# Designs tried in a protein design chat: miniprotein binders against Mucin-6 (MUC6). Part 43

Target 1, 185 residues: Mucin-6 (MUC6), of Homo sapiens (Human) (q6w4x9r395to579)
Amino acid sequence: GHCSLEGGSFVTTFDARPYRFHGTCTYILLQSPQLPEDGALMAVYDKSGVSHSETSLVAVVYLSRQDKIVISQDEVVTNNGEAKWLPYKTRNITVFRQTSTHLQMATSFGLELVVQLRPIFQAYVTVGPQFRGQTRGLCGNFNGDTTDDFTTSMGIAEGTASLFVDSWRAGNCPAALERETDPCS
Short names: E, the ipSAE of ESMFold2; O, the ipSAE of OpenDDE; V2, 0.75 times the mean of E and O plus 0.25 times the DockQ between their complexes.

## First folded at step 7 (miniprotein)

Design zw6 (from yw1 with E47L V51A)
Fold by ESMFold2-Fast, scan of step 7:
Structure zw6 (fold): chain B 185 residues (1-185), chain A 83 residues (1-83)
Amino acid sequence: as target 1 above (185 residues)
Amino acid sequence: DPLEEAKKLIEEALRLAKEGNPEKAIELVIEAIKIAAENNLPEVILLALYAAAYIARRTGREDLLERIRKALEEAIKILEEQG
C-alpha cells in the first residue's frame, strides 16, 4: 500500500482516500504490530512559510524503543538527537540520498519512506502486503475500504477528517501549551 | 533507457486518466511498476503510486487500486530477490 503527504497538508491514505487538514502538531502516520519494537511513523506539521493560515509538513519521524530517526525539511537526518551523514545504516534501517532532491529510508520489515526535499517537502510511504488490515494512523487502516479510513485512535469511524486527524496527535502541541497555566510561573 | 520508458508510461497514464480512460491508465502504471522492479528503479515505483492515487481520485475508480496493490506485491518480491 501507498500513503502520500503532499502539497504541505494533503494526505492520501493506503486505500487512496484523499483529505486535507489544518494542524500544527506531531501526528501518528502509521502504527502497526508489523513494526518492530513498538515502532511508529510520525509526521510533524507547522505553519506554512508561504501562508501563515496554512500548515505544511516539516519533518517525518520513525520512532521505536531503540531509534528516533528524524528527517527534516532542512535536509538534516538525526537519530536519537545526533546528526548523521548519509548513507546512514542501522541493523534494520538505511537512510540514503536517492536523488539530489529525494531521500529514502529503506527497512528490513516492509516499510519504505521517500521524502522529497525540493521544491516542496513531501513524503511517500510504501508498505508490504503483511501490513494489510494491520495499520492505524493518518494513513488509514489499509483494508481495501475507504469508508472507514477515518478511524480514530479510539477505534471509531468518523465522517470528517478533522476529528480523525485530531485523534492521532502525538504528545503536546503548541496550542495546548499556550492555554496551560503553570503553577510555578 | 528503462527509466525514461517508465516515466513516459506514467505521463501517458496521467493523460489517459484526464481523458476519462482510467482502466488503460492503470494498465500503464502497472507496466511502469514492472519495469521499475526489473531494473531496480524505486523512484519510479513511487511516481507510479502517486499516479495511481491521482487516477483513483480523478475518476472515482477506487476499485482499480486493487490491481496496483497486486502489482506492488509482485514488485516487492522482485526487489527482495535483487537485494
Scores: ipSAE 0.000, ipTM 0.066, lowest interface PAE 23.7, mean pLDDT 68

Design zw7 (from yw1 with A53L R57L)
Fold by ESMFold2-Fast, scan of step 7:
Structure zw7 (fold): chain B 185 residues (1-185), chain A 83 residues (1-83)
Amino acid sequence: as target 1 above (185 residues)
Amino acid sequence: DPLEEAKKLIEEALRLAKEGNPEKAIELVIEAIKIAAENNLPEVILEALYVALYIALRTGREDLLERIRKALEEAIKILEEQG
């Protein structure tokens, strides 16, 4: 399955349902019991330029009990708040530069993330067949039926994207980008 | 392909450093930096620097850090001239 976050605020779910949303928070892209240690993939959106009606992806976060890996549009990769040089490896996750403009997070558990850094920050999520029918979040439920792709965090199928998106807000907005980081001590 | 050539040099440098030959490893890193500068690939220079710092810190060799500094100085001149 494939989910994409493109052109600022456009999303295509695992069941190929396209939508555009408005939001300036951290949102849950993907939660699944197939992710180890209560793992989740999240996206951070902020204002695009000076217009609050235009929003864009500014960072992607993988969070589990062990890790908080943040990949930002500024090419900074951190884990648990500490800047990391690439390639960065853990037991099950490797973050590396795939091309001059793309980073990849490869995992041993059937999740792959490719992030385009330039000219526009975009993300592409691929999950293996074991995730079918076992995902929740902005990328949809991956059950082969697009009519219930807007299932909220409370399990309610909505007819519009706005209520769906708001239900998947995570924490305070946009907290992930308001920290001081220093890759060179 | 200059990008592929530079990346192969970086990969070989890391292998040589692991095998206990930091002097040869740094030579390959500097060569990768030169190729990257001459072909306007500044992103590759950053990758080469990561390997160079890893080698220098692991070996404790101040002289290797100085060689890296000089290579960067030359790379900056090349990139500025290509503008």
Scores: ipSAE 0.000, ipTM 0.059, lowest interface PAE 25.8, mean pLDDT 72

Design zw9 (from yw1 with E4L E43Y)
Fold by ESMFold2-Fast, scan of step 7:
Structure zw9 (fold): chain B 185 residues (1-185), chain A 83 residues (1-83)
Amino acid sequence: as target 1 above (185 residues)
Amino acid sequence: DPLLEAKKLIEEALRLAKEGNPEKAIELVIEAIKIAAENNLPYVILEALYVAAYIARRTGREDLLERIRKALEEAIKILEEQG
């Protein structure tokens, strides 16, 4: 399954459900029992500069009990706060330059991440078949049904993207859509 | 492949903008917008707009922003005709 984070603030889930959000926080993209050592993939979003409704991806984070690998839009790769030269290799994870504009994080456990650095910072997540029906987060539940892809961190299927996105906040920040456009009281 | 062609133009535009050649960068941004619109690739137009915003913020050139505005008006017409 493929999940993509494109055009600053557009997401397409593993079940091919597209949506957009206006968040400025760290969000959980992917949690799964299939990830070793309580691993999770996260995305950091910040304001893109002009519009109050415009946000963009600024970093992708892989966090486990052993590693905190951060790939940022300024082309810096760190693990546990220390800058790393590419290719960077651990026992189960290799981060390397795939092309002049793309970095890849390859793993031994069925997760692949490709990050486009230029012209816009974007991310593409690929997971093996063992992840089917066993994923949680912004990339959806990978169960072949798009109607429940907005399943919150509490296990509730929502009809709107805003409640879904806010439930997957991982950072110490205010709710993404608090006091932006609020037509529903 | 129009997608790859448009993305290459956007990459080159950002490089030129960083090197201090915003005039040529804007020419490539406009060409990428045109290719994207003619091939129904709206997300590529978003990529081109980020480069345009980078150039606008760095240069403050109103004449370059006007060229982008005109290109976007034409792109919207093309996308609407395609449905």
Scores: ipSAE 0.000, ipTM 0.093, lowest interface PAE 22.2, mean pLDDT 71

## First folded at step 8 (miniprotein)

Design lb1 (from yb2 with A13S V58L; at its last look DockQ between E and O 0.09; V2 from the best seeds 0.00; counts 0 for: pae O 3.3 > 1.5, placed apart)
Fold by ESMFold2, look of step 8:
Structure lb1 (fold): chain B 185 residues (1-185), chain A 112 residues (1-112)
Amino acid sequence: as target 1 above (185 residues)
Amino acid sequence: DIREEVKKLLEESRKLIEEAKKAGDEEAVRLLELAVRTLEEALKTGDPERISYALLFLSMALITAAEKLGDPKAVELLLKAQELLRKALEENNPELIKEAIKLIKEAAELLG
């Protein structure tokens, strides 16, 4: 299963459902019982231009009871607030550079993250087959059915990306904007 | 030539993967297989920068194995290699890559 976070807030879910949103918040990308220590992967979006419809990815966070790994667009990697030189290893997680512009977080529990740092901060999430049907968040539920990929944090299937994305906010943030879907906008 | 020395190091690293499999060392197998794949891809490009990052990763994988074996000489060599590789990247100095490869190979021989 592959999920991507690209360019101007474009997302493609584990079930290959593409969507776009515009928001300034931290969002839950992936939660699953397959992630040890109550692990979750989160994405941080912020303004990338003048209007609210111009937002982009600025950081990816892996959070568990043991680790808070932050990979940010300022190219600093931290764990639990402490900056780390790469390559960096914990018991289950390894973070290393592939090139000057790409780094990888590999794990022993089937999660892989590749981050493009430049020219545009983008992320590519890969999960093993043990995750099938056991994911939730912006990357969808990985059940092979795109009709319910917009399932909210309350378990409700929504018809629009905006309502779906808003439900996965990890804090008190403004609602996502759907400006580009309005023909009069 | 750096390319030929990297090929020799890949051969030695593949032998260490097989030894780690026989010993049931799942962590070493995981790290070394990723490091070997990364270095193989870097070698295809011929890009000294990509090769340096791949060698940094391979060195970390070997340090992990060396620490379990209690081989402080191998750890010392690998830490020196990482230091040289970081300096090579910072200074854009590929001659330091050659020296680092020599140290990594020496450490790999101690572990094999």
Scores: ipSAE 0.379, ipTM 0.737, lowest interface PAE 2.9, mean pLDDT 85
Fold by OpenDDE base, look of step 8:
Structure lb1 (fold): chain B 185 residues (1-185), chain A 112 residues (1-112)
Amino acid sequence: as target 1 above (185 residues)
Amino acid sequence: DIREEVKKLLEESRKLIEEAKKAGDEEAVRLLELAVRTLEEALKTGDPERISYALLFLSMALITAAEKLGDPKAVELLLKAQELLRKALEENNPELIKEAIKLIKEAAELLG
């Protein structure tokens, strides 16, 4: 399954459902029992302009009991608050530069993250088949059904993205604005 | 030679990208292009580890394509390739990388 965070405010779930939101918070992208040590992938959004509709991805965070790896738009990679030189390797996670504009976080447990640094900070999350039906967060539940992707953290299926997105906030932040979009439009 | 095998795989992958373009599958195009670019860059380094990670990413992208097309054989090959690549990373074994490339290539050919 592939989940993409593109264009500053666009998300495509593992089930290939596209949607758009504007928020300035940290959100859980991916949580799954398949991630070791209570691991979770999160996205940090912030204002990129003066209007409420001008928001963008500014960092991606992988958080577990052992690690807090942050990849930020300024190309700084930290683990537990300490800056790390690339390539950086832990027990089961490696972060390295693939291209002048792309970083990759590779894992031994079926999660791959590619971060495009320029011209727009974007992220691409890939999970193996073992994650099917066992994911939750902004990237959806990876069960092949797009109609239930907007399942909140409380297990309630929403018809719109706003309440869905807000339910996956990792902190106290303003409510997100939401609009469904067609990726072909 | 891993480099030569990767080059051949890249050619097959590029064909799939063209097919995805014809089909209008923009998501597949984006993902495959990213995977191919990643693999190309990894190839330039010649680092087996980076190549392996890039191949993992490519194989995962191809699995998605294979599932959409309903090709269980391709999925099986790619899953096996992933297993080999992970093992290659753990053992630092280039022979496993070669074997994985062979499987990925075969899967790509099935999808093309």
Scores: ipSAE 0.075, ipTM 0.490, lowest interface PAE 3.3, mean pLDDT 90
ESMFold2 (binder alone), look of step 8: mean pLDDT 84; pTM 0.836

Design lb5 (from yb2 with R37K E41L; at its last look DockQ between E and O 0.02; V2 from the best seeds 0.00; counts 0 for: pae O 6.1 > 1.5, placed apart)
Fold by OpenDDE base, look of step 8:
Structure lb5 (fold): chain B 185 residues (1-185), chain A 112 residues (1-112)
Amino acid sequence: as target 1 above (185 residues)
Amino acid sequence: DIREEVKKLLEEARKLIEEAKKAGDEEAVRLLELAVKTLELALKTGDPERISYALLFVSMALITAAEKLGDPKAVELLLKAQELLRKALEENNPELIKEAIKLIKEAAELLG
C-alpha cells in the first residue's frame, strides 16, 4: 500500500482515496500490529501562512518504544532528540539520503518512507502486503475499500475528513478544516 | 536478468516524464521522478525486496497517470503488476518480479 502526503494539505490513503485538510497538529498516519515495539508513523503540520488554509507538512516522525526518529523540513534527522548524521542505522531502521532533495527511511519490517525535502516537503509511505487490513490512521485501513477509510480512532466511520482527521491527533490542537478536493483531478 | 529489465523500464519511465513535462502535468512529473529515483537506488543496491517496493511505487505513479489519461487497460496491467509484486515479496520469488516488470513496461508503452 502507498500513502502520500503532498501539496501541503493533500493525503491519499493506502486504498487510494484522496482528501484534503488543513490542520496544525501532529497526526497519526500509521498504526499497526505489524510495526514492532508499538511503532507509529506520524505527521507534523504547521502554519505556512497567515490564513487557516495555509498549512503544510513540516516533519515526519516514527515513534516506538525504542526510537523517536524525526525527519524535518530543515533536513535535520534526530533520534530521541539527538541529531544524527546520514546514513544512520538502528536495529531495524536505516535513514539515508537518496538524492539531493530526497531522504529515505528503510526498515526491516515492511515500512518504507520517502521524504521530498524541496521544493515542497512531502512524504510517501509504502507498506508491505502483511499490513493489509491491519492499518489505522490518516493513511486508512488498507483493506481495498475506500468507503471506510475515514474510520476514526474510536472505530467510527465518518463521512467527512475533518472529524476523521481530528480523531487521529496526537496532542491538543485546533480542529482541522476540511476542503473536499481531489488532488488527482 | 531483473537488473536488465529494470533498466529498460527506467528508460520507458523517463520518456513518460518528458511527455508529462510537455503536457504541463507537474504532479505527474514529480511523482514519476520520485518513483524513478527510488527505482534507480533500488537497482544500485540490487536487493530484490527493495526493487519490488520501488516497482510498486512506479506502478502507483503510472496508475495515477493512466487514470488521468483514461486508459483502463493500462490500469488493469498495473494493478496486476502490483499483485505480482506483493506476491513476490511474500514468497521471495524473483520470477514474479520479472513478470511484474513486463506488465509495467507494457502499461508504460500504452501511456507513451
Scores: ipSAE 0.019, ipTM 0.338, lowest interface PAE 6.1, mean pLDDT 89
Fold by ESMFold2, look of step 8:
Structure lb5 (fold): chain B 185 residues (1-185), chain A 112 residues (1-112)
Amino acid sequence: as target 1 above (185 residues)
Amino acid sequence: DIREEVKKLLEEARKLIEEAKKAGDEEAVRLLELAVKTLELALKTGDPERISYALLFVSMALITAAEKLGDPKAVELLLKAQELLRKALEENNPELIKEAIKLIKEAAELLG
């Protein structure tokens, strides 16, 4: 399964359902029983222009009981708040540079993340087949059915991206007052 | 020829992977297999920058193995190789890459 976070706040789910959203929050990209130590992959979005509807990805975070790995647009990688030289390893996770513009986080539990740092900060999530039907979050549920990929944190299938995305906020964030007025959605 | 020296290093690294499997060193196997794959892909591009980043990763994988075996000389060589690779990237200097490969091969021989 592949999930992508691309410029313009575009997301494509594990079931290949594309959508766009605007928000300035941390969102749950992926939760699954397949991630050890209550792990979750999260995306951080912030303003990228003069209007509230101009938002972009600024960091990707892997959080578990053991680790908080942050890969940010300033090209710094931290674990539990401490900056790390690359290549960097834990028992199950390795973060290394592919090129001056691309980083990879590889894991022993079937999660892979590739981050493009420049020219636009983008992320590409890959999960192994053991995740099929066992994911939740902005990347969808990976069950081969695009009609329920907008399933909220409460298990409700929504028809719009904005309600779905808001349900996956991971912190106290500004309300989505202007997202519904964006002509691009 | 950097490509020929990298191919020689890959052969030695593959031997160390097999030894790590026999010894049951799961961490070394995981790191070395990924590092070797990364270096192989970088070698196909011919891009010295990609090769340098992959060699940094190979060096880290070998340091992990050397620390478990208690081989401080191998660790010393690998740390020096990483320093040279970072400098090679800063200066765009392929001669420093060749020097780093020599140190990495010496360390791999000590471990094998």
Scores: ipSAE 0.502, ipTM 0.819, lowest interface PAE 2.2, mean pLDDT 87
ESMFold2 (binder alone), look of step 8: mean pLDDT 83; pTM 0.809

Design lb6 (from lb1 with T38M L89E; at its last look DockQ between E and O 0.02; V2 from the best seeds 0.00; counts 0 for: pae O 8.9 > 1.5, placed apart)
Fold by OpenDDE base, look of step 8:
Structure lb6 (fold): chain B 185 residues (1-185), chain A 112 residues (1-112)
Amino acid sequence: as target 1 above (185 residues)
Amino acid sequence: DIREEVKKLLEESRKLIEEAKKAGDEEAVRLLELAVRMLEEALKTGDPERISYALLFLSMALITAAEKLGDPKAVELLLKAQELLRKAEEENNPELIKEAIKLIKEAAELLG
């Protein structure tokens, strides 16, 4: 399963459902019993301009009982608040520079993260087949059905992204805004 | 029609992926595959912004390949394309997106 955070405000779920939102909070991207030590992947969004529609991904966070790994748009990687030099390896996680513009977090438990630093800070999440039907968060539930991807943290299926995204906030922050997309010719 | 041009570009990109596989360039394969997926998803929605961002990523991926192959012309084209895409976003001008696609396509052809 592949989940992408692109263009500052676009998300494509594991089930390949695309949607867009504008928010300035930390959101849970992925929770799963398949992640060891109560692990979770989160995304940090912030304002990138003056308008409410100018928001962007500014960091990705992997949080577990053992680690809090933060990959920021300024290319700083921290674990539990301490800056780390790359390549950095923990017990089951390795963070390294893949290219001049890409960082990768590799794991031994079926989670892979690629972060594009430039020209836009973007993230790509890959999970193994063992995660099927066992994921929750902004990346969806990875069950092959796009129609139920907007399932809230409370287990309610939403028709729009706004309430869905808000339900996965990891902190107290403003409500997310949904923006409609226009087809191009 | 941006969508049609993107589809053509996707075809070229897929060819490059195959070539990269044959060459054993795992980095190029990975980046190009990500770019292709991003473009495919962008086409589903038809959102010009999403398309532009995907094209930016594709351009970057192709630059990586071009540098390895030693094709400075391709790099130049792709850098110009990125500039156009950024400008397109700033000005909300789809014509600049089309121009960028042309440059990316030309670069892709040089790399193929």
Scores: ipSAE 0.012, ipTM 0.233, lowest interface PAE 8.9, mean pLDDT 88
Fold by ESMFold2, look of step 8:
Structure lb6 (fold): chain B 185 residues (1-185), chain A 112 residues (1-112)
Amino acid sequence: as target 1 above (185 residues)
Amino acid sequence: DIREEVKKLLEESRKLIEEAKKAGDEEAVRLLELAVRMLEEALKTGDPERISYALLFLSMALITAAEKLGDPKAVELLLKAQELLRKAEEENNPELIKEAIKLIKEAAELLG
């Protein structure tokens, strides 16, 4: 299963459903019982310009009971608030520079994250087959059916990306909008 | 020739993967297999920076194995190799990569 965060605003789910949104928040990308110690993968989006349609990915966060690993567009990696030199290893997670422009987080539990640092900060999430039907969040439910990939945090299938994305906010932040116009134009 | 020395190191690393499998060291197997793939890809490019980074990763994987086996000399060699690889990148000096490869090979020999 592949989920991607590309171009500042585009998401493709594990079931290959594409959508876009323009929000400034931390969102739950992936929760699953297959992630140890109550793990979750999250994405942080922020404004990249003056229009609300100018938002982009600024960080990816893996959070569990033991770790809070942040990979930031500033090319800094932290765990529990402490900056780390790469390669960086915990018992079941390794973060390393794959190329001059890409970082990778590899795990023993079937999650892989690749982060493109340049020219645009993008993220690619890969999960093993044990995650099938076992995921929730912005990356969808990985059940092979795109019609229910917009399932909210309350278990409700929504017809629009905006309502779906807003349900997965992980903090106090403005609502995401599916369709936006540039107020400066 | 860095390419030939890296190929020798890959052979030794594959042997160490098999030893780690026999020992049930799943962490070392995971890290070493990834390191081998990274280094093989880097060799296709011939890019000293990619080769250097793959060697840095291999060194970290070997340290993991060395600590499990209780071989502090291998750990010391690998830490020095990582230091040289970082310096090679900072100074844009590929000759330090050759020195690091020598240290990594010595450490792999101690672990085999």
Scores: ipSAE 0.012, ipTM 0.397, lowest interface PAE 8.1, mean pLDDT 82
ESMFold2 (binder alone), look of step 8: mean pLDDT 82; pTM 0.811

Design lc1 (from zc33 with A13S V58L; at its last look DockQ between E and O 0.84; V2 from the best seeds 0.72)
Fold by OpenDDE base, look of step 8:
Structure lc1 (fold): chain B 185 residues (1-185), chain A 112 residues (1-112)
Amino acid sequence: as target 1 above (185 residues)
Amino acid sequence: DIREEVKKLLEESRKLIEEAKKAGDLQAVRLLFEAVWTLIEALKTGDPEKISEALLKLSEALIEAAEKLGDPEAVEKLLEAQELLRKALEENNPELIKEAIKLIKEAAELLG
């Protein structure tokens, strides 16, 4: 499964459902029992301009019981608040520079993350087949059905992206704006 | 009805999630999301065993929250609930599940 966060406000789920939102918060991108130590992948969005529609991804966070790995737009990688030199390796996670503009987080448990630093901060999430039907968050549920990708954290299938996205907020922030747009169009 | 009681519990859990969000406690939010999701999925199956296991998971998440907040009463209720749930699994007794839900809900209310 491939999930992408592109263009500052576009998301494509594991099931290839595209949508757009504007929010300034930390959101759960991916949560799954397949992630060890109760791990979750999160996305941090912030304002990139003066209008509410000017928002962008500014960081990706992998949070578990053992690690809090933050990859930010300023190319700083931290774990539990401590800056780390690349390549950085934990027990089952490795963060390294893939290219001059891309960082990669590789894991031993079927999660891969590629972060494009420039010109736009973007993220690409890949999960193995063992994650099928067992994911939730902004990246959807990876079950091959796009119609239920907007399932909220409370198990309710929503028809709009805004309510869906808001349900996966990890912090206290304003409601997200929505626009149903195909990022590939 | 276990389903109705679980729904009430989920509502209380939602409140706690909101509080955790306000507090900026990402760890708590993460754990509660996981527990709530697990419970919702278990409820869909209607399997008492899965429901009990999910409730154990929720109880554990709430215990961590209760400990962080320094609420020993909530911790005690949740520990008791866990015992009931384990017993429910062993004896296949749905009544014990209901009792456990009651305790978990009470604990959640204390934490909210």
Scores: ipSAE 0.654, ipTM 0.857, lowest interface PAE 0.7, mean pLDDT 93
Fold by ESMFold2, look of step 8:
Structure lc1 (fold): chain B 185 residues (1-185), chain A 112 residues (1-112)
Amino acid sequence: as target 1 above (185 residues)
Amino acid sequence: DIREEVKKLLEESRKLIEEAKKAGDLQAVRLLFEAVWTLIEALKTGDPEKISEALLKLSEALIEAAEKLGDPEAVEKLLEAQELLRKALEENNPELIKEAIKLIKEAAELLG
């Protein structure tokens, strides 16, 4: 299954449901019993312009009992706050430069993360078939049905992205905006 | 009975998630999100074994928060709750689950 975080805060779930949101927070992107040591993948969004609708991905975080890996545009940082030279390897995770513009986090447990650093910071999450029906967070539940991909952290299916995204906030952050003024030109 | 007490505990846990977010404690937030989800799924089944396993996970998440706050009374209550839950699983004894829930609620109140 494939989940993408692109451009102006656009997300496409593991079930190919696209949505956009306007938020400046850390969010749970993926949790699953298939991730070892109670692992979670998180996404960090920040303002990229003057309007709250101008938010963009600035970092991706993998966090478990054993590991903390923060990937941002020019830095990979671990549990102890130390910036790392690539490749960086643990027993089951390797982070390396895939190309001049892309980093990859490869794992032995079926999670793969590819981060595009340029021209804009984007992330692509791939999970193996063992994750089917066993995911939650901004990437959805990977059950082949888009109608329940907006399931909140309390297990409630919502019809709008904003309520769904707000429920997965993992940081001390204001709630996402409900509406933005449409740009006129 | 037990299901209603678990629903009340879920509301208390939601408050603690907000406190963990406010404190910037991503480890506690991660663990609480997982524990709450697991408990909600266990409630849907009504299976005492799944509820006990979910409560063990919630207790572990709360111990993480309690140790960071330096609250040894909360930690002691949560450790006792975990032992009761393990015994409940071994003996299929729902009354031990109720006692564990009481201890977890007391600990959650100390932390919040």
Scores: ipSAE 0.696, ipTM 0.835, lowest interface PAE 1.2, mean pLDDT 85
ESMFold2 (binder alone), look of step 8: mean pLDDT 80; pTM 0.785

